VHH binders against O-glycoside alpha-1,2-mannosyltransferase homolog 6 (omh6). Designs and how they scored, part 24

Target 1, 298 residues: O-glycoside alpha-1,2-mannosyltransferase homolog 6 (omh6), of Schizosaccharomyces pombe (q9p4x2)
Amino acid sequence: MYFLILFSSNAELGEVLRTMRSVEDRFNKRFHYPWTFYGMDEFTEYFMSTTSTIASGHCEYGTKGITYTNHLQFILTISYLVHWDLSQVKPLVENNRLYQQRADALAQENLSYVYSPLFHSFQDWVVRSLLYHPQLEYDYVWRIEPGLKLVCEEKKDIFSTFKDSDIVFTNHVCERKHSGIYAMEEAIEEYKILNTQGDFSNIWVYSNNYTYCKYWPFNEILSLKQIRHNQTYTNLINYLLGSGGTYYHRWTESDILSAAFGVLRARANHMESVGFFLNDDVHYCPETIPYTGRCACL
Short names: E, the ipSAE of ESMFold2; O, the ipSAE of OpenDDE; V2, 0.75 times the mean of E and O plus 0.25 times the DockQ between their complexes.

## First folded at step 9 (VHH; framework vhh_enristomig)

Design m1 (from k4 with F27R; at its last look DockQ between E and O 0.51; V2 from the best seeds 0.00; counts 0 for: pae O 6.4 > 2, unsure alone 61.3 < 65)
Fold by OpenDDE, look of step 9:
Structure m1 (fold): chain B 298 residues (1-298), chain A 122 residues (1-122)
Amino acid sequence: as target 1 above (298 residues)
Amino acid sequence: EVQLLESGGGEVQPGGSLRLSCAASGRTFSSYAMSWYRQAPGKQREWVSTITSGGSTYYAESVKGRFTISRDNAKNTLYLQMSSLRAEDTAVYYCAKDFKWRSYDTLKYDSWGQGTLVTVKP
């Protein structure tokens, strides 16, 4: 079973609807895959009503509902479980001083979102949700962000293109390493001491000493089946999450997942067959998009 | 682009209270999480508080129990009620619009106010 997931809020309804229309028109109207919406707050009736109207499949609406501990104890981190009970919520940052110090350091590196606990929390939440959220009992998920626009008619079932060994369908991006990424590398080295399983030589295979390449952090298709049922993946991911790296080193879900996927030489396919782009302004098309054939700007 | 304008800063005695305001331009104020930051002389800017579009609030440990962030979406205004002010609270306070809850890390902060000075001294 496959589904489309959209992380959104009530306030983003406009963008959500535009994205849904695009996805439905260009792809999902042919397949009627369900939509699952995740947000920090409960979705309004209006949100649910309007999105349901656009969707060709059924819609599910979830809330964050996730709790976790954030300790800088790597050994303990491996044993941490995701809790879906809000009553177990602990402070987002246990060491506020360290958080600030690291934020300041990262700010000096001109890194974005370094002072945004929401950003950090979101990164953590996304990863944990992908791993453990009970509503995500699907084999595959297309993680869609508001603002996505499909510019090509996609007649193929994207999910059917997955082979058993495939775990991710996405493009990749390369960017300069920041000190947080170096910290991740260090964390991985620590993990290697504790764990002998995995091929760590393939982590960010296109990376070098100054730049690293990760999976596109927005609109990837993931094999949850492969991820969730692979102990090597989940162990490493949990280890990294438990280190508090999302807060102290501004790791993104893409960073974490990319690292994890690299350990097992996960097969990643590029979204070359699907014409889409993410733009903050979804009202116009990029000039580089061809205006012929199956791909055309709306 | 959302323009932000802070106000309400000034001098206050230790233990005193002060209420900062941040007026935001545009029609989409309610769609954004809003935050307060501060920068003390000779120090780096630090996060103070955030309020989400849904009304959830977060605080730096140093201000918990003393500061209250709130928003009036109808007025496109962000507030920071400061109480029990301390000398270490002396700083220029900045209002910021946070990005939407997205996973992209390539965007930079694009909406900051010019700041308002808060001085806590006897």
Scores: ipSAE 0.018, ipTM 0.362, lowest interface PAE 6.4, mean pLDDT 76
Fold by ESMFold2, look of step 9:
Parts: C-alpha cells; sequence; structure tokens
Structure m1 (fold): chain B 298 residues (1-298), chain A 122 residues (1-122)
C-alpha cells in the first residue's frame, strides 16, 4: 500500500498546505492516497483540521508515544524513538571530545548544521523510522518535502509505474565529498571484511576521488517492504547507524540510504515524467513536456 | 537568508544572572528551531540549548535548571536567561538558526552571529 509522507512542524502549516494543494490538484485527487505527517512537536488541532480538509485521502499524524528501547536485545535490535525527542540523543554529542573535534573540522569544510544535536538526531531518527517505526509499515512511501510543487498534471498513477524490482524512484544530486564521506567509504570497506553479500565497488550513483552523487530524499518513492524484509539491507544500514557517523561525520539520511542502495545494487528509476519545483532553487522539467499534459514548467 | 545579532553579555559575579538576546532578520524565524552554543577560550564549541518552533526546550546537562531558553516570534528574537552562573560558564555565546524537518536544508550553509562574551569572575 502507498502513502504520502511529510515531515513538518506546526509553524510550517502554510507551506505544508501549499505543497499538499499542489500534490492533490495535480495528482492525488484522482487516487486518494493517504497522508502521514511526522513532527518534532505534537500537531495542533488546527494543523490536523486544515490539512485533513485539503487531503483527498485519510490523514495520519505521528502520535507522541513512549520511547521503545530494548536493552536486552540491543545487540540484535536497533532501539528507536516513536516520536522525535532531542533528550535521548544529547548525551551522544555533549561533552564528547571526538564529536567536537570532528565538528570543528567539518565546519572548516563549510557544511551546514555541523554542531547541531537536532540535525544529527533528525538524520538518525528518520532513517530508523523508515526501517523500524511501528506505525510506518507501508509497502511504498512517497516522501514529499514541504516546499515541493508539482508543476505538471499527473493523470497516470505514478505508483503504477513503479516496477516491482525497483527500490527507489527518485532523482539524484552530485556534491563534493567532505571528510565525512571519505569516512563512510572507509566504514563500508571495514564492513565488507566480515560480510560477503554486496557489490562494494560502486557505493554511489556516481563518484570519483572528489565528487559523489546520491539519491535525493526531497521527492522520492521508496519500497519499504523490500528494504525492511531484506536482512542484507537492514544489516548494512544498521551498521552505518551504529558507527555513529550521523554524529561524528555529519552523515545525512540520503548519504546512508544511497550508499546502502549502491552497495546492494538496488534498482532505481529516475522521475523523468514528474515535473516539480522545490522552493526557488530546484526545477525539474520533463524532457517531453508536450507529452506530459498540462505543465507550467520552464 | 537570516542574519543574527547577539547581545546582553558582560561581567557578572558567581551566582549572578544575565539575559542574552539574539535578533534575527529573516521572515521565517518562527518556523526554525533556534539554538545557543558557547565557546570558552581554548575550548571547542559546545551546544547549550535548543528551542523548537513549537516551543519545546532542551538543555545541555551542565546548564539544566539554571538556564532558560525562550523566543518571541513577533519580535524575531531568541533569549537565554542565565542564572546561578559559575566560572565554567565563561564563554562567547552564539545563537544559530537550527535545522527544520526538511531534507533540502542539508544543502544550505550555517548562519552564525558574531557572539556575545559572558565572563563570570572567579
Amino acid sequence: as target 1 above (298 residues)
Amino acid sequence: EVQLLESGGGEVQPGGSLRLSCAASGRTFSSYAMSWYRQAPGKQREWVSTITSGGSTYYAESVKGRFTISRDNAKNTLYLQMSSLRAEDTAVYYCAKDFKWRSYDTLKYDSWGQGTLVTVKP
């Protein structure tokens, strides 16, 4: 089953509504797929009422719950948070000399949010939620970031074009490698010493010594059923999360997922037919605009 | 792009109080989490406190119970009320725009203020 997922806050309601209107008007009013929202704070009744009015499908809102930690099974099972809460993560970053030394070095590389426990915690939490959140057991999810606008009418069901063998349906971005990315490559080299399954020659969509390309998490469809039910994927992703690289090396969720998909040779498709803008900065226009129907794309 | 201006630092006796302010210029102040950091001479920068856009507050253990973070979204201003100050609280204090729950923000660079010095006399 297919779900539309947004991570947001109550203060972003205006942007959320504009994104939802775009997705509903161009696509979902014909298909009625449900929406799921997650945030750092409990959603207000106003947020839930207004978003549910715009949605053509059922809305679910991440509930505040207890933290699930199983120390007895911690070696075999990753602990996770039902709701994001910074208090469980702060001991990992405060008064930690290695973390702070790494943060200073990464700051010299002009990376954002290097000192932020909130940022590191979000990257860790969102990956764990995609894998293990008990209320996020969908077969497929379309992750839609606030600020995204569909600019073409999508008359065909986008999910129906997602092949059974596909694990990711998205676009990619290329960036300069920072010292944290070299550290991830080293961690994966260490991982392969004890593990046989995988193709460790191609970690990224593309890379050379100085550049790497990864899948975008801003507008992507993921097959959670394939990821969650494949021990090889979960073992590698758990290894990367367990290394602490989201804290020590400023790994993002897209770094972790893209590397795992690369090592395990996940099949991926590019969203060539889907036109969208993300804020004022990113524009994806279909190559065959005349054949995509009603488009307001440049 | 947001610009940040810290103020309110100064000298204080042990056990004293100070209130730091951080004025932000961006129209999106209310949608961001905001944080305070500090850096003592010769030491590494460390996290002090965070307030979410929804008002939830978090504190480093060394300042919990003594510092209070708050925000006034109408004035685009972040505050840090510091009480029961100790010598180890001496540092330059910085405010920063923190992360939203949006993955696109990972491509943007940090925005720091110039900092404000707090000195707790021995």
Scores: ipSAE 0.511, ipTM 0.802, lowest interface PAE 2.4, mean pLDDT 76
ESMFold2 (binder alone), look of step 9: mean pLDDT 76; pTM 0.767

Design m2 (from k4 with F27S T106W; at its last look DockQ between E and O 0.55; V2 from the best seeds 0.00; counts 0 for: pae O 2.7 > 2, unsure alone 59.8 < 65, grease 26.1 > 24.2, SAP .676 > .668)
Fold by ESMFold2, look of step 9:
Structure m2 (fold): chain B 298 residues (1-298), chain A 122 residues (1-122)
Amino acid sequence: as target 1 above (298 residues)
Amino acid sequence: EVQLLESGGGEVQPGGSLRLSCAASGSTFSSYAMSWYRQAPGKQREWVSTITSGGSTYYAESVKGRFTISRDNAKNTLYLQMSSLRAEDTAVYYCAKDFKWRSYDWLKYDSWGQGTLVTVKP
């Protein structure tokens, strides 16, 4: 089963509707895949009624709340946060001198949001949600965010091109490494030493001493079945989550997932046939236009 | 590009009150969480309070019960009502357009004001 997922807020309804109209017009009106929405606050009735009217498929909203728990006394219970709530993770960053010292160091490297509990907790929440969120207990998800516009008609079902062996279907972006990325690389080398039976590869799609490349999370198809239920992937991802690097090293969810996919030799394909704009920031046109599709990429 | 302009700082006696304001430019104020941070002389910047786009509020333990964050999306203005002020609250206070719920981070940038000084007299 395939889902279109959209991270948004009620205040972004206009942008959400423009993205949905584009995806529906260019693709989903022929396939009726469901939409799933997540946000930091409960969605209003107006948001839900308006988006559901535009969708050609069923709409789900991440409104069910679950607080994570830790039962240390007799068994370890892995907990997850279904509905994000800053108060549940606030103690990890508040009055934590190690966190603040790391944030100061990362600020010297010109990184954004290094002091933001909201930023760090969101990154942590996304990764844990991909692993554990009950509304995402399906085979595949296509991640779409507000501001995205499909600019080519997609007559073929994009999900049909996603091979059973593929873990991720997306494009990538390259950035300069910061001290937190070096810390992630070190953590993964430690993991390899502790898990000598693994089949490990290089961490990133591409990297050198200064630059690394990771997968885009904002136009990306993922195999949730494999990410959730393959211990090879869940063990490494949980190891990285357990290190606290989303807080102490400003790791993003895409840093964590891309590193895990790279080092574990996940089969990845590029979304070459999907033309899209992300606001004015990304303009991607397919190198070869499929014989059945039209593109407005100029 | 967006500007954030803090105001309302000043000197107060212990136990006094101040109301800080932050005027924001741009059409996207309502879609962002907004936060207050502070930095005392020679200290690291620390988080004070956050208000989500939907109005949910969160506070650092050191200010809970004494400070109230609020926003007026029609006026693109963030507020911090400060009461029962203590010497430890002396700092430059910064407002920020905080994280806008997105799964990618290479397109996301901080926006900070220049700050407003709050001095609580000994």
Scores: ipSAE 0.617, ipTM 0.848, lowest interface PAE 1.6, mean pLDDT 79
Fold by OpenDDE, look of step 9:
Structure m2 (fold): chain B 298 residues (1-298), chain A 122 residues (1-122)
Amino acid sequence: as target 1 above (298 residues)
Amino acid sequence: EVQLLESGGGEVQPGGSLRLSCAASGSTFSSYAMSWYRQAPGKQREWVSTITSGGSTYYAESVKGRFTISRDNAKNTLYLQMSSLRAEDTAVYYCAKDFKWRSYDWLKYDSWGQGTLVTVKP
C-alpha cells in the first residue's frame, strides 16, 4: 500500500490545493493513492472538505502522535519505545540549559533557526513519525510539502518502480560541512563500539573537501516497510536521536536519515524521473546534474 | 520576505506590565507561527513564546503565567503582554517568523526585527 503524505497547516490551504491539483493531474489521477495530512493544529472542516474534493483517493487527516509543539518538554526518550501515548514516556530533552547552550553555540555558526523549539521538535517528529507513527501503515510514503509541483506527466506508477532493495527516492543536495557532520560522525563512532553491523566507511558522501551530500527532505519517497522492519535502521536512527538528536546538534531529519542510509548502504534512486526540481536556494549534489530532457524546465 | 517591526518597549518597574507589538509586512502572516525572543545584556538570545498559526501558545518556563502571546491576523500583528515583570526580564525583545510546515527552511528566521528594549528597574 502506498500513500501521499503532506505536512501542512490550515493557513496553507491554498498552496496545499495547488500542490494536490498538480500531483493529481500529473500522476495520482491514474492511481488514486490516498493522501494523509499532518500538521501542528487540527485541520478545519473546510480544509478537510476542500482537500478531499480534490483528491482522487482517500484523505486521512492525522493526529499528533507526539506533542512536538510543546517544544523540549514532550519528546519521547530513546530509552522508550515510541508510544504515542505520552503518559507512558518521559521527555527526551529535560536539560533546557544544555539546549540553550547548544543553541547559542550553533547560533555562532549563523544558524537562525537554532532557537526555534518548534523547528527542532518538527525535525524530531518527522523522524519518529516515519519510523513509528501508527497511522503510517503503508509500504511506501511520498512526503510532499506545500508548493510542490510536478512539471511533467507521470504515467508510470512511481511506487511500483521501487525494487525490493530500494529504500528511498530523493535528490541529493549539497551542504557545506559543518559542526553537525562532525558531531554525527562522532556519534556514529560511538555507536560502532556498541554495534558491529553496518558499513561505516561511507557515512557521508562528499562532493569535495567542503561539501557533503544528503538527501533532500519533504519531497522524497521512502520505503517505510524497509525502514521500519529493519532493526539496523531503526537502532541507528534511535541512537542518533538519543545522542542529542535534533535538539542538541545541528541535525535535521534529513541528516539523520541520510547518515543511516549511507552507513547501511541503502539504495537510493534519484527523483529526476518524477520531474522534481529543487528549490532555488538548494545546491544539487553533485553540482553538475545531467538534464535528461524528460520534463520541462520550471 | 516578511518585514518585522517591534514596538512597545520601555522602562517599567518591577511588578509592572508592558505590551509589545510586532507588525509584520506581507500577506502570509497568518501562515506562520510567530515567536518572541529576547536577549539580555551580556547573554545570548533566548526563546520566550510562540503562537502557532492555529493559535496554540507556548511559553518558556521563565515567563509562564506572566506573559501572554497573541496575534491578530487581520492586522498582521503579534503581541506580547507582559505582566509581573522582573529585573531578569530586562532585554531586547525580538519577534520572529517561526517555522511552518513546508520545505526545509534553511533560514527559518529570514527576517528579524530590530527589537524593542524592555528595561525593568526600580
Scores: ipSAE 0.201, ipTM 0.586, lowest interface PAE 2.7, mean pLDDT 76
ESMFold2 (binder alone), look of step 9: mean pLDDT 76; pTM 0.769

Design m3 (from k4 with T106W L107P; at its last look DockQ between E and O 0.02; V2 from the best seeds 0.00; counts 0 for: pae O 14.7 > 2, placed apart)
Fold by OpenDDE, look of step 9:
Structure m3 (fold): chain B 298 residues (1-298), chain A 122 residues (1-122)
Amino acid sequence: as target 1 above (298 residues)
Amino acid sequence: EVQLLESGGGEVQPGGSLRLSCAASGFTFSSYAMSWYRQAPGKQREWVSTITSGGSTYYAESVKGRFTISRDNAKNTLYLQMSSLRAEDTAVYYCAKDFKWRSYDWPKYDSWGQGTLVTVKP
């Protein structure tokens, strides 16, 4: 089973509806995959009503009160709500001084959102949701952002193009390594000492000492089945999450998942294969993607 | 271009009140969570409060019950009502456009104001 997921807010209803119309008209009207919506706030009845009207499939909306459990080597258990609760940053961040210090350090590196509890929580929440959220018990997920517009008619089932070995369809971007990423590399080295499973040699393919390549975590398609049911993936991801790196080092879900995907040499397919292109201002990895003649979804 | 302009800072006595404002432009204000941060002299910048686009509010433990964050979307303005001010509240207060689940916001986060100084002293 496949589903479409959209992170949004009540204030973005207009864009959401436009996106849904586009996706429905160009693709989903043929397949009727369900939509699942998540946001920082509970969705209004109007939001739910209008989006449900546009959708050809079932619509679900994130439920307040769902909690996630994070395990660090099965010693530490941290539970927090899926819904935005910044009060839980304190429980998750045991060393506030370190948190602040790292935030400042990262700020000096011109890194974005280093002081944002929402950002940190979002990264953590997204990863945990992908792994454990009960509403996402699907084989594949298409993470759609408001504003997405499909410009081509897609008659093929996008999800059917996935092979069993495929774990993600996305574009890869190149970014400069920041001190948080170096910390992640260190964490992974530590993990390797504790765990003998996995091939860590392929983490962030095409990366070097200064830059690293990761999948772009927007409008991508993921195999939740493979992610959730692979203990090697989940163990590493949980280890990284459990370290508090999303807070101390501003690890993004993209960073974490990219690292995880690299451990098992997961196949990442370029979104061009399904007609998706990123903006021109994005630094593609390993190279700029040339137009191959296929319609682009922007 | 995102612009944030804080105002309302000044000197106040302990126990006093002060209301900060942040005028926002260059983005769809109503669609974003907004936050206040502060940085005391010689200290690290710290999160103070956040208000989501939907109006949910969150506060640092140190300011809970004393500070109130609010917004006027029609005016593209963020507010921080501070009461029962303490010496430890002395800081430069910054307004920030907070994270949105949008790819276009990444990595272009550079939306801090210049800050407004709040000094709490007898």
Scores: ipSAE 0.734, ipTM 0.904, lowest interface PAE 0.8, mean pLDDT 80
Fold by ESMFold2, look of step 9:
Formats: sequence, C-alpha cells, structure tokens
Structure m3 (fold): chain B 298 residues (1-298), chain A 122 residues (1-122)
Amino acid sequence: as target 1 above (298 residues)
Amino acid sequence: EVQLLESGGGEVQPGGSLRLSCAASGFTFSSYAMSWYRQAPGKQREWVSTITSGGSTYYAESVKGRFTISRDNAKNTLYLQMSSLRAEDTAVYYCAKDFKWRSYDWPKYDSWGQGTLVTVKP
C-alpha cells in the first residue's frame, strides 16, 4: 500500500513535510505504510533525506524516464507533447494544427490550461502511472496532495475499513460540461456498442445535460488491484487514453478515472471518518467525533 | 491578486536577438511552472515554452534551438532569450502562471500578463 503524492517538487518541501508530519502523527506512525513521491523534476538529496527521516515507512521517489518496455507509449507521449519533436512523426505535425484548432474552441468555453502541454501531459501521465508504473506494486494507494493535514486521530487502519472498495472518496466536484466532455461521452457510447456483453452503468456520479459530477482526486483511496488487473477496467481506461482526449479534448485524469468507475459500477465509499484541512482551512470534519479520536476542527 | 508584467519587446531585424522579462507577484513564484505564449496577427494564441519549478525546460518545435527560457526565483522573474529571430516570430508574447496540481489553487481562467510586442521586420 502506498501514500501517493503526485506532482510534488523540491520547492514544495516545507508543505510536503507539514503534510507528512500530520499524516504520520494522526495515522501512519501506527501502521508504517510506505510513501511514494512523483514529480517532473528529479528530487534533491535534501528532499529525499528529510522526507525519509520523517516517514515511519519506506520512501520511494519516482524517476524520470521510465524504462519498462510496456511504458514506451508513456514516455513517447510525454516527450512528444512537451518537446514537439516531429522528426519521426510527420502525420502528427498535421494533427498539431487540429490540436491548435481544438484548443482555440475550448478556450472560448471558459476552460483553463487548454493551451498547456504541461497540463495535458501531466493528466495523461497520472493515469498511465496508476496503470503501469513499476514502483506502484501494492493493491491500494491513498492519494494525498501536499497541503493536506489530517485533523483527527485515526487509530483504526483506514485501508482495512474500506478493503472491499474500488474507490474511497472524500468529495465530489461538479462542473459545467465542455465540448471535450461531450466527446468523452460519445466515445464511451461507442465503446459500449463495441462491447455489448459488458455490464455498464451511467458515466458520471451525477449528470444532467449541462453539468457532470466526478470524484475529487486530491484525497482518495484507489484500488490499484482493480485498475491494473481487472481487464474490464484496463480495457476502458486504455481505450480512453488511446483516443488522445487528454490532449485534443482537455480531459483531466479525474475525468477519465471517474468515468471508468461510473461506467463499470465501481464500489465507492465515502471517507466519512477522516477529517482534514487543505491549506489551513477545514475541508471536512466528521459530524460525530469518534469516541477515541481527538479532532482539531477549526 | 496575481500580477504578470511583460517587458523587453520591440522591433528587431531578422536574425536579431531580444530578451523578454516577466515580473511576477501575488503568488509563490518558485512553486509554479511558468510559460510563454504568443499570438501573431490574425492567429490564435500558441504555446512557446515552459519551465518547471525545478528548472526543466520544454519548447515548441518552431522555437527549439533558438529560444531559451529561464527563471530567477529570487527576483520572481521569468525570461525568454530569443535568438535568430524570423518574421514568423512577430507576435505579442504573454507570460503565464502554468499548471500546479493543487485543489485550492486551480484557476477558473488562465492568468495572463498584458503582453509585450515583438516585431521582426521583413
């Protein structure tokens, strides 16, 4: 099992340490689960030594340039978009013009980062890492962003409490559907037609013609066992990744994962017992303080 | 409030050089990736270059080898050194606060400066 922090940089070390101290104090000093850190820059020796000293379990740090052969698609996607290297991919030069036309259309829909290769490549990279990254070898991951603080003592093992869940979520987020989301819905309907023997449900946690709701990804537990090793999950997620929608339709990683969980009837449970702040504000405080827990909800 | 103030634009002959600067305030500059974009007359805005908080750099193919992005975190300033300029580089150049994965800091709209005009005479 992993505590996963995605897109952490050396510049954020202070915030990372405060988050780790909170999670260690409130929970992990009793369980010693490992930490895994990922970012787009190599972590410094100082970052690694200070974080590993505070952790009660092992720490692993994601490396740039994944060499596992199944992951060449992952590496090429990152290098291709960010570097715009066209020497061996001339048909994609012509698709670059379509990319710009698509970004122009999306920019008119009040949508941030439509022109940002960093944004698009990160969304794609997160999903592919959850599917394929060789350093994520456990059955479950708890995704924790820097800036999060646990505010209640959690004496019970949260992983054991929710062991039958595909996802344990803290929140839903609802957004206006943009044209890229309609494109995702069309792609999924086509997938269902091609896979008529599948048992499919609604795409989103909630939706209407103009709004969709998805899982908030900044504090959640995911079953990597399902995402990586259940072919119904891997087939749909790879179908969505293979369409290029993270680049051409500005899909986020939470769009892709939430759609997959919805369509495939994921077992979802609320992380109702775990109180937390983000950036020194209360984001969730359990309505009833557990008999043994101490909470500092402010 | 996020403030981004570009400067250093001007007229230049083909093959010339310019250095653009962007003074940033209202956020923790060192924690964010920063990017340059440009918009040529009659065209839509396009990505030029990105520098991560850790200093990794990325370039559009059209500028690779000619432009160098850099940052000075002590001065909260982003730079774009442009060399071997061509008529096609004529555009208004914008700096932007780029992506940082944090729930409390995801903007509704991208943060743009007012831009600085670069004109490469034919």
Scores: ipSAE 0.658, ipTM 0.869, lowest interface PAE 1.4, mean pLDDT 79
ESMFold2 (binder alone), look of step 9: mean pLDDT 79; pTM 0.810
ESMFold2, look of step 10: ipSAE 0.522; ipTM 0.812
ESMFold2 (binder alone), look of step 10: mean pLDDT 80; pTM 0.813
OpenDDE, look of step 10: ipSAE 0.000; ipTM 0.223

Design m4 (from k4 with T106H; at its last look DockQ between E and O 0.49; V2 from the best seeds 0.00; counts 0 for: pae O 9.6 > 2)
Fold by OpenDDE, look of step 9:
Structure m4 (fold): chain B 298 residues (1-298), chain A 122 residues (1-122)
Amino acid sequence: as target 1 above (298 residues)
Amino acid sequence: EVQLLESGGGEVQPGGSLRLSCAASGFTFSSYAMSWYRQAPGKQREWVSTITSGGSTYYAESVKGRFTISRDNAKNTLYLQMSSLRAEDTAVYYCAKDFKWRSYDHLKYDSWGQGTLVTVKP
């Protein structure tokens, strides 16, 4: 089973609806895959009603439920929700001083969002949700962000194009390594010592000493089946999450997953390889899209 | 263009109260979480508080119970009510547009105000 997932909030309804319309009109009206919405706040009846109206498939709505005034408590809450059982979960941030120190250090590197609890929490939540969230028990997931626009008529079922060896469809972005990324590399080296099995020859795509290329942090299609049911993936990802994670090192879900996929030689494909052209900015049209008659920026 | 303009800073005695405001423009205010940060002299900028688009609030441990973040979406304004102010609260306070519930790690910090100075006299 396949599903479309959109991370959103009540306040983003306008963008959500535009995105849904785009995805439905260009793709999902043919396949009627279900939508699952996740957000920090409970979705309003109006949100659920309107989104359900646009969707050609079933809509589900996940909620965070409880919020806290302390960002650490918020982190714990997310962990609880994602893991469904806290018995095996340690607090993600145990040392506030260290957190601050690391944030400050990363800030000195001109890294963005280092002080954003929401950023850290979201990254962690996404990764853990992909691994363990009970509502995501699907074979494949297409993470869709508000603002996404399909610029081409997609007649092919992208999910059906997945081969058993395919783990992810996404574009990639190359970035300068920051100290957190170096820390991740170190963590992976440590992991290698602990785990003799696996191919650890490539952590990053097109990586060098200064830059690394990771998968696009949103709008990717993942094989949850492979991720969840492969102990090698889950072990490595969990190890990384426990090694400073999104908080002390400002790792993103994209960083973590990209590293894991790279290390384990997961097969990744570009969206364009299957005929999908995506635009995450509704304000402009990608220049690289060939005019074939099926693509138009509307 | 995103614009954030802080106001309300000034001098206050320990134990006093102050209310900061941040006027926002250039984006759909109600759709974004908003945050306060502060930077004391010689120190790094630190997170103070966040209010989500849904109204959830979060605070740094150092200000919890003393500061209250709020927002008026109709006015596109973010507030920080500070009470029981301490000398260590002395800093330039910055308003920031935070993330939607998305991964924006590839984006730059481009949504900061100029800051407003809060001085708590010892």
Scores: ipSAE 0.008, ipTM 0.258, lowest interface PAE 9.6, mean pLDDT 77
Fold by ESMFold2, look of step 9:
Structure m4 (fold): chain B 298 residues (1-298), chain A 122 residues (1-122)
Amino acid sequence: as target 1 above (298 residues)
Amino acid sequence: EVQLLESGGGEVQPGGSLRLSCAASGFTFSSYAMSWYRQAPGKQREWVSTITSGGSTYYAESVKGRFTISRDNAKNTLYLQMSSLRAEDTAVYYCAKDFKWRSYDHLKYDSWGQGTLVTVKP
């Protein structure tokens, strides 16, 4: 088990340290789970020395690592990127007339970041590479963002509490279906024709003709065992990514992962026992569960 | 309130140079990747260049070698140094705050300047 901070920069060190101090003080000083950091730029020696000093477990910094070439033989080997940079995916969006036409259409639907290679590349990288990273050697990861603060002492090992979950979520979000989401639903219908594994009748947490709900990826625990070793999951993810929908249809990692977990009938549980704030915008206090330690919630 | 104000546009002869600036306020400039986009009249908006918070730079193939993106975090200012300008570079150039590379921020609205017109004479 280890913690994962998605995309931080050296400029965010102060926020990272406050998050780490909170998580270490409230939880990890008793369990010593490792931290893994990812960013667009090489981390400075100062960033690494400072974060590793605060951590009670081992720290890894994902700017280098092992890359494997994907093969279509009996044993499928998925390429992993240790770090992200825009150079590796930039050619997919520039000088691409279809991409430009789709971005303009999606902008008319008032969707954010439709022109951003960074946005598209991040979504694709999470699903294709990050969750398969060789240095994430454990069955579960807890995705923690800079800006998160635990507000209650967590005496129990949260992984024991949720050990049989495939996803432990704190929020889900409901949005109007944009043309890209209809395109994802069409792609899944095409996939269903060729594949009968899974339940394709309801792929979202909730949906109707115009609205869909999905897991929000801010402060969640994921089963890497399920993600990495379930062939039905892997086959669907490869199909969706192969369509290019993260670029042409502005699919997010939450869209892709939520649909895949829906098809798998994954075991999803709410992270109801863990009080936290995320920046100034998300506040959760477990009022329905008696506090078992000191809290600064309110 | 996020504000992005482009300047430095104008008319220039083919082969000439211009330096665009974008003054930023209302957010922690040093923590965000910043991008330039452009849109010629009647054309689709296209990506030109991006600079990360750590200073790594990326360019569209059509401008590589001719344009240089840079930033001054002390002045909260983004720059685009354009050289060897061609007629096809004629466009309104927009400064954009790209998303902060974190899950939460990617759902917020893009922030764009009003643009600055660059005209390369025939």
Scores: ipSAE 0.610, ipTM 0.842, lowest interface PAE 1.9, mean pLDDT 79
ESMFold2 (binder alone), look of step 9: mean pLDDT 80; pTM 0.804

